VH-VL binders against Large ribosomal subunit protein eL31 (rpl31e). Designs and how they scored, part 3

Target 1, 104 residues: Large ribosomal subunit protein eL31 (rpl31e), of Aeropyrum pernix (q9yd25)
Amino acid sequence: MPSEGTWVYVVNLRRVYWGRRTRRAIRAVRMVREFVRRHTKADEVVIDNELNNYIWSRSREKPPARVKIIVSIREEEPEEGGERIRKAVVRLAGRKLRPGRYKG
Key: E = the ipSAE of ESMFold2; O = the ipSAE of OpenDDE; V2 = 0.75 times the mean of E and O plus 0.25 times the DockQ between their complexes.

## First folded at step 2 (VH-VL)

Design C_D6 (from C_D4 with heavy chain W103Y D104G S105E Y106D G107W D108Y Y109S E110A Y113I; framework fv_ciduvectamig_arm2; at its last look DockQ between E and O 0.06; V2 from the best seeds 0.00; counts 0 for: pae O 7.0 > 2, placed apart)
Fold by OpenDDE, look of step 3:
Structure C_D6 (fold): chain C 104 residues (1-104), chain A 124 residues (1-124), chain B 110 residues (1-110)
Amino acid sequence: as target 1 above (104 residues)
Amino acid sequence: QVQLQQSGPRLVRPSQTLSLTCAISGDSVSSNSAAWSWIRQSPSRGLEWLGRTYYRSDWYNDYAVSVKSRITVNPDTSRNQFTLQLNSVTPEDTALYYCARDYGEDWYSAFDIWGQGTLVTVSS
Amino acid sequence: QSALTQPASVSGSPGQSITISCTGTSSDVGGYNYVSWYQQHPDKAPKVLLYEVSNRPSGVSSRFSGSKSGNTASLTISGLQAEDQADYHCSSYTSDSTYVFGGGTKLTVL
């Protein structure tokens, strides 16, 4: 489990193509979120809009087969005296947004 | 068909813990295609999503920032239900509470199944 | 996450077409295609009308349609009927893996 800091991962999204075409992009985003949670044990995962838009850039039926992501992990202590939470912010690595119908 | 049945006390004193249960029929609390949420509604705040629990090879939770420090959503696989606990309640927590399932195959889309609702009043 | 902005009320006559807007930010409506709409009659739980901006679940009338531009999603109800009188709520997934609702819109059929 990575400590606080910045980490790079490549997430394989090919398995989303096994399901319904109209749900592939949504499932791809979910896969990224779940991947990050499993690997970082983050209590909170934030998916950057650019990353989301990249996954949707071709169409809802054609998400990328793989995506390179940058995960920033930090631990935050709530002001109200709650328990410390582990937060992961997930961004797109090394790519520009591709033009697409679903670009936000 | 999938149904959600809510239960729990309807009156809670300030500073105490609000506790509700949502029993699932026709689906599994550990379904890898669903997430199970709590939502409340009041005239002053409208609909407000509070949090969810879901299983994806492990149990995960997401909570709204507004209640994160006070809320716990727990699954109960033995009884196929999930619960809401909201600590240190105030009159502002008075609302109609719903349990709900995210829509269909992918829980990113919408809430397709709702419980009957439970009006919880916080009063001394 | 702040609530999405909806008009407090809208009205129309039977047979007319009305539109309800739902405005958010780039962290919700503008950032994702996960906008849903709900119809709620008095003393009833909300019922989903649209998911993912414009998709209708089975059993939902084709009179209900949805679109999105920028940070604003829209619900259009064509051929307005008396039974459409209800509250309408929008919702969106957010960047921090949560959901946010709009303030709700009361639709009156004149």
Scores: ipSAE 0.015, ipTM 0.708, lowest interface PAE 7.0, mean pLDDT 87
Fold by ESMFold2-Fast, scan of step 2:
Structure C_D6 (fold): chain C 104 residues (1-104), chain A 124 residues (1-124), chain B 110 residues (1-110)
Amino acid sequence: as target 1 above (104 residues)
Amino acid sequence: QVQLQQSGPRLVRPSQTLSLTCAISGDSVSSNSAAWSWIRQSPSRGLEWLGRTYYRSDWYNDYAVSVKSRITVNPDTSRNQFTLQLNSVTPEDTALYYCARDYGEDWYSAFDIWGQGTLVTVSS
Amino acid sequence: QSALTQPASVSGSPGQSITISCTGTSSDVGGYNYVSWYQQHPDKAPKVLLYEVSNRPSGVSSRFSGSKSGNTASLTISGLQAEDQADYHCSSYTSDSTYVFGGGTKLTVL
């Protein structure tokens, strides 16, 4: 299991090109969310505004074939109590970052 | 060399709209590696980030929750500048206002270039 | 009210090292490696000293270094010089795609 920390991933969005143009951005964001959930086992996945906006803006012509993301994994306690939740916050990564654990 | 030059009125009356302009030289307001922010400084609250505008095939804004209902940050590509509009001002909006570039080839970085600052007083 | 907690003041003698802390939550300092530090001399705009926790822009002395542990980021200034007397501010990106600042720390070089 990935421990708490920050990780860089590259998500392949090529499948978003298969289907209706009008829903490509929605499908791309969904693919990113599902990728993170699958790879981090997070209970909650938060897509950063800049990443969301980047995907939506590119969808008018052609969504990116791949997107590099940076994922911060934390375990948080809910406001109402209950068990700890594993939360992943997903941002657009810098072009020069390499996949793997990000050390800052 | 990138420079930011601020202009706008120094005195605003309560309930009116504060309007400031930041002129950019050495970079483009529509640069896809920058975001353009407004930050203010007051003795009571210190530094406060207010909002930003940025171009990523389309224009987007992010705003601090405390001012979101009253603020607009707008780009002007024809003059290579961006503006702050803050509605319904109160004396608590009295502050030194800075424009700044949030710059990163890596899409996340720091405020690397700042304007000179504009002291705005809200009083009758 | 400042979102990030910094000591109001710190002091040191020339040649000494000092450290300034910046404490937030898991939704800002703890959640990201996007902490920056700024130096501000009287009547001047802030100047970036460090970005992404520990990286220095070109032209910034290697005497300035940064680190982070959990929800607390730290700025360390080694070999204190008189010119280091200034206000120091930390900032962090947040889970809301916004930025928050600390209250600022006044450094006095004795």
Scores: ipSAE 0.013, ipTM 0.670, lowest interface PAE 7.8, mean pLDDT 83
Fold by ESMFold2, look of step 3:
Structure C_D6 (fold): chain C 104 residues (1-104), chain A 124 residues (1-124), chain B 110 residues (1-110)
Amino acid sequence: as target 1 above (104 residues)
Amino acid sequence: QVQLQQSGPRLVRPSQTLSLTCAISGDSVSSNSAAWSWIRQSPSRGLEWLGRTYYRSDWYNDYAVSVKSRITVNPDTSRNQFTLQLNSVTPEDTALYYCARDYGEDWYSAFDIWGQGTLVTVSS
Amino acid sequence: QSALTQPASVSGSPGQSITISCTGTSSDVGGYNYVSWYQQHPDKAPKVLLYEVSNRPSGVSSRFSGSKSGNTASLTISGLQAEDQADYHCSSYTSDSTYVFGGGTKLTVL
């Protein structure tokens, strides 16, 4: 798995509708975070405000059924020292992009 | 084609509120593919992003930390425009103020359309 | 004291290539592929040259190219022409969901 780069994914969020309505948007954000960890092996995952706002856009009970995301992966040296970590920053992707790896 | 039209020059006294307007033609302020930003330019600080408004089934804002206690950016859907309100101005707020569309054709991340700029002078 | 560091000035002769750097941190340039470059002629608004590090909008010459390594993004202008004399600004998205700009670089074509 390349250490750094940019990837575009479509995440199916339909499963959040199988539980309590009042927690659906929270579970959708959690699902995106878990998806990114699984697919990129990131140690830290940061969800951008624009993506978070999109997921909450209709109400906390009606998140989008799927979302296209762009994930930027970087390895960082912590300020406190230690091993390099993989940090993923997740943002809302443009609707015209196809899933896949992008260099920039 | 998309155009941004700004109001004319402003002279404002310290402690007053600055208000600017940016009219949009060829696009909608409520477009779900864009965000609408204010950016200012001064010799001492260069270009400085101030904040934005955008519609994602409801209206949201993001603001620069340096101004977040004083700034409001509002849409006006009936006039297809957006405004900047900056409270408690000081001479450090003297700058050329631009409005801009935050949009990329394939990606959402660039200021691809800019207004002509509005010179704002804060003078005691 | 801009958030991103650019050289104050760069010069080159017609036909040469030059590179302008833009250095930030892992919270902006290093953390995202959302670096953009803008050209600004005197008394004009900035105009986008590159977005997402290396992509050119329609109508921008292929003489402009971009790259990034670590916390530093670069704009390269090949085949310098007189009309390239302008100010150049970089910007980056940040982890706070905001944008920051570099201090700008004045390019002089000799």
Scores: ipSAE 0.047, ipTM 0.740, lowest interface PAE 6.5, mean pLDDT 85
ESMFold2 (binder alone), look of step 3: mean pLDDT 91; pTM 0.941

Design C_D8 (from C_D4 with heavy chain D102H W103D D104Y S105D Y106S G107E D108G E110Y; framework fv_ciduvectamig_arm2; at its last look DockQ between E and O 0.05; V2 from the best seeds 0.00; counts 0 for: pae E 5.7 > 2, placed apart)
Fold by OpenDDE, look of step 3:
Structure C_D8 (fold): chain C 104 residues (1-104), chain A 124 residues (1-124), chain B 110 residues (1-110)
Amino acid sequence: as target 1 above (104 residues)
Amino acid sequence: QVQLQQSGPRLVRPSQTLSLTCAISGDSVSSNSAAWSWIRQSPSRGLEWLGRTYYRSDWYNDYAVSVKSRITVNPDTSRNQFTLQLNSVTPEDTALYYCARHDYDSEGYYFDYWGQGTLVTVSS
Amino acid sequence: QSALTQPASVSGSPGQSITISCTGTSSDVGGYNYVSWYQQHPDKAPKVLLYEVSNRPSGVSSRFSGSKSGNTASLTISGLQAEDQADYHCSSYTSDSTYVFGGGTKLTVL
């Protein structure tokens, strides 16, 4: 289990192609979230716009088979929160958004 | 099928504590994918998220800044419910109060199930 | 966290398309794709229409669609029907691990 800091992962998303075409991108985002939660044991996992948009960039039916992500992990006491939580922020690594973005 | 059933007094005097309970069926208050929130609604302020409780190997809470100093959201695993306590109420706390769930496994960050609502009036 | 900005009211005739905007900041709408839309009829609890900007839960009509650009999310209702007359609320997850709602929009079907 990683400590606080920044980590890089490659997430295999091919499993989403086993399901309904119209929900592949949605499931891909979910897979990334679950992957990060399991590996970091974060109490809160947040995926930023860039990563989300990249997953949707081709279409809702054609998410990338793999995605390289940067995960920032920190334990914090949010100003609006009452207790310390382990938070993971997930961003796209090493790539920029493809032209012709799609949102289902 | 998840259901949320609210209960509690509908009239509270100023400076007293507002207390509500939300009973859960079809899910567990200690689910490691769910979070349990209180939200209120008034004509002047619209919908307002107040706070939540959730279990992720330990219990955590998040509260809105507007009520943080006065609010407590507690789980009750024995009865599979969670509660709201809002201290030192004023007429500004008069609102329709909802309990609600969002579940990580239910396709993202949104409130998929709501209680029936409880109108709480703060009046002397 | 300040409320998201929605128009107080919108109106349309049956069969028309209308759009409701929801404007936030880079700490909420503009920072994440965690925008949700809710429909609320009188004396009812809010019902989710869209999540993560544009996704429909099961049972939600395809007449409801969503998009986002910058700090503004939009709900579009096509083929407007009488039953669509209701209040509509947007919400967003925030950088502070909280939720924020819009002020709500009253939709009148003429």
Scores: ipSAE 0.030, ipTM 0.686, lowest interface PAE 4.1, mean pLDDT 88
Fold by ESMFold2, look of step 3:
Structure C_D8 (fold): chain C 104 residues (1-104), chain A 124 residues (1-124), chain B 110 residues (1-110)
Amino acid sequence: as target 1 above (104 residues)
Amino acid sequence: QVQLQQSGPRLVRPSQTLSLTCAISGDSVSSNSAAWSWIRQSPSRGLEWLGRTYYRSDWYNDYAVSVKSRITVNPDTSRNQFTLQLNSVTPEDTALYYCARHDYDSEGYYFDYWGQGTLVTVSS
Amino acid sequence: QSALTQPASVSGSPGQSITISCTGTSSDVGGYNYVSWYQQHPDKAPKVLLYEVSNRPSGVSSRFSGSKSGNTASLTISGLQAEDQADYHCSSYTSDSTYVFGGGTKLTVL
């Protein structure tokens, strides 16, 4: 459970094709969000505009079967001094970038 | 082998609209993996990213907060180019304007190809 | 004024190591690992040195390295050479899906 850092993952999205055609891109984005929550324990997951638009890039019915993502994790403390929040920001990763933990 | 070709220098009066063009060769402005940006450089502000256009099933734009109310970046697929339109210019918009590509099919996300730059002067 | 803060100038002698800082906020440098560094020689467009904080594109010398701590990213040039005399710019992704740049640092090789 690393506190902060950068990770690159490949997310398999093929299962969205098992459901309704009109909902596939919506489910693909949800799958990415859920994947990130599971793997990073993030409290908040922000999907970058470019990644979201890539998932929708062919149509709402034909999301990509796999997507490579780069995830930046930051822990934040609210002004009042409440619980730390783990925030993940997810963007499209360069295709030559290998999966794994990155120094940052 | 991508090349970005910019128009020549511009003289623009305050309150007018600045228009610049960037012609693309070796790639398509509608590439599903690329994004096309305008970045300017001035002595007082250094490099400043202004905005981008990209095609992902539809056309999308993202703009810097500082210029969002005045900027438009448009593709032109028939000429394989993209344009910057900046309204209501002031002398603070005087800068060297670059167009640049970001393409996620490369090693990673960075501006890998840049135009030569277009010097824009705003004066009365 | 630039969104990211860099020193205006830095100097070093051939063979030394030099470090250039780039300070932002939690909404950019501190919140994400999407910092890039660009080298710019006179009358030329910027050229990338590092992306994603510390990754080097193919063809960039291993003398260039990068790191980040909190809201501050750093570019380190080891084994300083005369050809390294140039302007250096940092950039970062922001929470608004935009990019910001630093004001630039002029490196003088003595």
Scores: ipSAE 0.150, ipTM 0.745, lowest interface PAE 5.7, mean pLDDT 85
Fold by ESMFold2-Fast, scan of step 2:
Structure C_D8 (fold): chain C 104 residues (1-104), chain A 124 residues (1-124), chain B 110 residues (1-110)
Amino acid sequence: as target 1 above (104 residues)
Amino acid sequence: QVQLQQSGPRLVRPSQTLSLTCAISGDSVSSNSAAWSWIRQSPSRGLEWLGRTYYRSDWYNDYAVSVKSRITVNPDTSRNQFTLQLNSVTPEDTALYYCARHDYDSEGYYFDYWGQGTLVTVSS
Amino acid sequence: QSALTQPASVSGSPGQSITISCTGTSSDVGGYNYVSWYQQHPDKAPKVLLYEVSNRPSGVSSRFSGSKSGNTASLTISGLQAEDQADYHCSSYTSDSTYVFGGGTKLTVL
C-alpha cells in the first residue's frame, strides 16, 4: 500500500442485519473500520461525521446493504514525536464513483 | 445552476438572537449528497466556519466548538431553505455572514456555491 | 485567531509567478489532502480555485496550481495578470469533521 493516496471502496454491510437491531450501527461502524484497516494497513481509522451519521440512520431503516466510501491514507508523525503513524480518514462517497483509485 | 440567496436583519442588539435565511434554487435542501453551511468573515478573524445541516436518511447538524452552545442550523424543506440562529450575540459576532454548499458527490469537501453575504452588525 | 497561517500580503508584477503558503497541523493540512483555495475580489463572495490540494474546478485557469509538503500547502499563480489582484484564502477539512480557514493573503499586482 502506498504511504499516501485516495481510494474508493464498497463495503458489504449485509451481515449487520443478522444481529440485534440495537447494535446494528455499532457493528456497521466496526465493520467499516476493520475493512479499512485490512485494506489500507492503517494504524488509525477516522470515520467522518457524515459517514457515521449515514450509518446510524441506516440502522433505523432498511437502506442498501452496502456503503461506498472514500479512504485517504497518510503517514504522519505524532505531535510529541515517535514513529510514523499510518492514518486513514474515511468519508461517504457518491454513488457514481467507481471502486479503485480516486481521480478527484 | 445552483443559487443561494440570503436574507435577514442586518442590525442586532447585544444579547438578542441573530437570524438569517438562505434560500436555495437549483438544488434541494434535502439532497442526499449536499451539506449546507454558514461561514462568517470579519477583519480580525478572517473566515470562520460555523456549522452545517444535511440530510442522510435523517437530518444531522455539525457545529464549530466556538459557537456550539449558541448556534442552530435548521433546514426548511417546504421552502427549500435553511437558517442560522445564533443566540446571545455580542459585538464580536459582527461579521459578513455567508451560506455555502459542499456536495460529497462532487470532487471533494469544498464550498462550490456561496450566497451573496449579509453584513450583520451587533450594536446597542 | 485563524487556524491556518498565511502571509498577510504578497506582491508581483505581470508575467511573474508568486506563491502563497498555508500552514496547519497534522489534524488538517498535514494529515489529509483536503486543502482548498478560494479567490475573493472586493465586495464579492469567495470563489473556489483549487480543491483537494491541486484539483481545479472546470473553468479555473491552469495558471493556478497547488501542492503540499508536510503541514504546508502552497498556491502558485504563474503568468500573473492584473485580474489576479484579490484576496486568497486557504481552507482544510479536519479530522474533527469541521472546516478551518487561513487568515487570507492580499495579492497586489504591481
Scores: ipSAE 0.590, ipTM 0.862, lowest interface PAE 1.5, mean pLDDT 86
ESMFold2 (binder alone), look of step 3: mean pLDDT 90; pTM 0.922

Design E_A1 (from E_A3 with heavy chain S100L Y101E E102Y G104D D105S Y106S S107G P108Y; framework fv_ebronucimab)
Fold by ESMFold2-Fast, scan of step 2:
Structure E_A1 (fold): chain C 104 residues (1-104), chain A 122 residues (1-122), chain B 111 residues (1-111)
Amino acid sequence: as target 1 above (104 residues)
Amino acid sequence: EVQLVESGGGLVQPGRSLRLSCAASGFTFDDYAMNWVRQAPGKGLEWVSGISWNSGSISYADSVQGRFTISRDNGKNSLYLQMNSLRAEDTALYFCARDLEYWDSSGYFDYWGQGTMVTVSS
Amino acid sequence: QSELTQPRSVSGSPGQSVTISCTGTSSNIGAGYDVHWYQQHPGKAPKLLISDNSNRPSGVPDRFSGSKSGNTASLTISGLQAEDEADYYCQSYDSSLSGYVFGTGTDVTVL
């Protein structure tokens, strides 16, 4: 259960690639969303357009067996009160970046 | 569940040809790049050749370039290696291996077959 | 030829730690390509032990760990056990060869 902050994960997509190739991109995006939800316990997971486009572009002909992501986690409270919301924003990471917690 | 089974090895004389096969099961074969890796008796591993999921990208080790041809038949879940102009130094156990990222140049081999022995001798 | 350089052998007693180095060049590990490690018991096919420098596949004990710095990668086996007696190979990609390269291999002996 990570607190607020920034993490770098490598998501293994090969298990999601079992099945029809033409649906691979949709399955890969769902896997990334599910991975982040499970590992961060986020109530809302937002996948960046660059990351989404990367998965769609690569999955069709030259499948990425893994994707490295940057996850930024924030806990937000509604102005009127109510239940706290844990939000994760997921972006594409550079290939050379190591998994782990980062300060920025 | 994932299985790779090589066949076609044997004893051949120098200068002759041999064709190896690898039968894949337990996964969607056309979702993966495939490779051949060999190991001479008592020696280390040597990458021989790789092929992308759609046969659009093929590469060979310099030692076999021009003599060996890798191919695949996705309808039969099979990988092949046609070996021509065989030399004594081609004597090795030949493994079929599944590759996750051949296109990305960061690939690794997560499943291997048991290998098929090729002996090139007079 | 352009194989990655590993020590021929390393030895240790049960419970000790051993480290195997894998040294490349500017066309492979030094260029930033990831390093993967395989374990091979006599008469058996290689098994993936470490992927992407430090990732352990399911079923690999946490006694095995990998790291990479500059043009050298390392595999460390802590709490050495008799069943760890095997050959170990590193593997990367070489841009000058446009293909994969393996290390020369290291024989681990448990005394």
Scores: ipSAE 0.000, ipTM 0.574, lowest interface PAE 14.6, mean pLDDT 82

Design E_A3 (framework fv_ebronucimab)
Fold by ESMFold2-Fast, scan of step 2:
Structure E_A3 (fold): chain C 104 residues (1-104), chain A 122 residues (1-122), chain B 111 residues (1-111)
Amino acid sequence: as target 1 above (104 residues)
Amino acid sequence: EVQLVESGGGLVQPGRSLRLSCAASGFTFDDYAMNWVRQAPGKGLEWVSGISWNSGSISYADSVQGRFTISRDNGKNSLYLQMNSLRAEDTALYFCARDSYEWGDYSPFDYWGQGTMVTVSS
Amino acid sequence: QSELTQPRSVSGSPGQSVTISCTGTSSNIGAGYDVHWYQQHPGKAPKLLISDNSNRPSGVPDRFSGSKSGNTASLTISGLQAEDEADYYCQSYDSSLSGYVFGTGTDVTVL
């Protein structure tokens, strides 16, 4: 479980094809969300609109076989008086980004 | 609540046939790939066969290829295993198991039935 | 024939830690396929205990943990309890078999 920072991951989506086609997009998004939760132990996972649209637009018939994501982890107070939460923001990563910690 | 209930096991002579059934409830059956896994008495687990949601993809263990046929009826929420040319080595408890799709390819089996016993003996 | 190798048995006293190894080959664990773990009590169906090397499904106590390195995966049970007495199986996918492969199974005895 990483500390605060930014990491690049590759998520494998190939097995989603064994399930029903009409649910492939929602399964692919769930797989990305669960992957991030597992690897970062985040309390809240926010999927960026560009990433969500990439998966949905390609998943109607043929979801992407894998997706490279960039995950930014921050600890924040959700509102005045709330407990600190670990928040992960997940975005679509560029092709040339290497997996691991991203320093900018 | 997800439930898988196997039936059709019994005592059968070598060379004969049996058909196993698995009745699924508590989830949208046609969204999931399904599997058969067996366990010989006092032995470990062995994957037997898998089938995709629409029967478009089917796979078998080498030990049963050409003898067993997996099928499903989504309208009846049922999975089947037709077992032909049975051998003593096929004696086992046969489990029905659901593919979870957790975190990508080659995911674990998240729900299992209680199994049905197949005994191949003269 | 590929089958993942586990010790036949491990034992410990209540409160101790035990570790079960699961050794594969270059066509399964060594190829990077994830390892899953199942717990089976006598007369019962297997229950998913650990998925994808180290993930705990909802309802599984945190004293169960998994890891993977090279050709070997491990399941560790800390704070061993009487109800942990069961058979444990690892599972992976094998590219040479184009199918799933299970471990030989390990009997955990709580003394």
Scores: ipSAE 0.006, ipTM 0.596, lowest interface PAE 11.3, mean pLDDT 83

Design E_A5 (framework fv_ebronucimab)
Fold by ESMFold2-Fast, scan of step 2:
Structure E_A5 (fold): chain C 104 residues (1-104), chain A 123 residues (1-123), chain B 111 residues (1-111)
Amino acid sequence: as target 1 above (104 residues)
Amino acid sequence: EVQLVESGGGLVQPGRSLRLSCAASGFTFDDYAMNWVRQAPGKGLEWVSGISWNSGSISYADSVQGRFTISRDNGKNSLYLQMNSLRAEDTALYFCARDEYYGSEWTGAFDYWGQGTMVTVSS
Amino acid sequence: QSELTQPRSVSGSPGQSVTISCTGTSSNIGAGYDVHWYQQHPGKAPKLLISDNSNRPSGVPDRFSGSKSGNTASLTISGLQAEDEADYYCQSYDSSLSGYVFGTGTDVTVL
């Protein structure tokens, strides 16, 4: 489980291509969300709009076999006080991003 | 609404052939894997065969392997089961079922079923 | 072919809870494959009741619940009602058969 920081992962989406075209995008987004939750133990996972749009566009036309993501992990204090929550923000990674811990 | 309507069942002698059809409506047929499931009178459910959305993956129960052929025509929203060399133990109500899950390992639930078509193999 | 093992029958009175077990092997439930549950009333097609171990499809009452641990899945019906009298089947995928397998079926009677 990575600490606070920024990490790069490659998520394997090959399992999504069997079956439904339009629901492959929904399935792929769920797979990314679940992958991040399991690997980072985040309490909240936020999928960036650019990443979401990339998956939807590619899944309809030419489904992505893999997606490279950048995950930024922060510990935030709730508005009403209480324990800090662990939040992961997931974005589409480019070739210029520094690699972090590889997790698949 | 999603509808699956089976047809083609009937009374047939052992060793002969039948072709079952399943007409799908109310959804995008070529987005889903499809399955045939049978139930002998007074008995439980038995999976027969499955086919992926593009016919790229096909699987059969051992009891029908080499005798039955599953196929689909996405342009006609139809699923088929060609049954050859029929045996008395093939007597059953045959259901068409839609696969909810689109994973690579056939782990899907069957979220919609037709009412079935009865196949009786007897002399 | 290998079937998943269910009790032949379970019975209860209205308002009680009943649980149906579904036991598999290392090639299906024990391998981590999801378990789905179907309800079948006499003369009717099966209806999906629980998907992916514990997910309830739209329109299924919350008194139906599912769970899975090791080689065994369970369906629990709480607040048993007369209309629950039906046959119940579990289903999973079997890697050794490269195909789906159904349970032997359980007849639920409401006395």
Scores: ipSAE 0.000, ipTM 0.572, lowest interface PAE 16.4, mean pLDDT 80

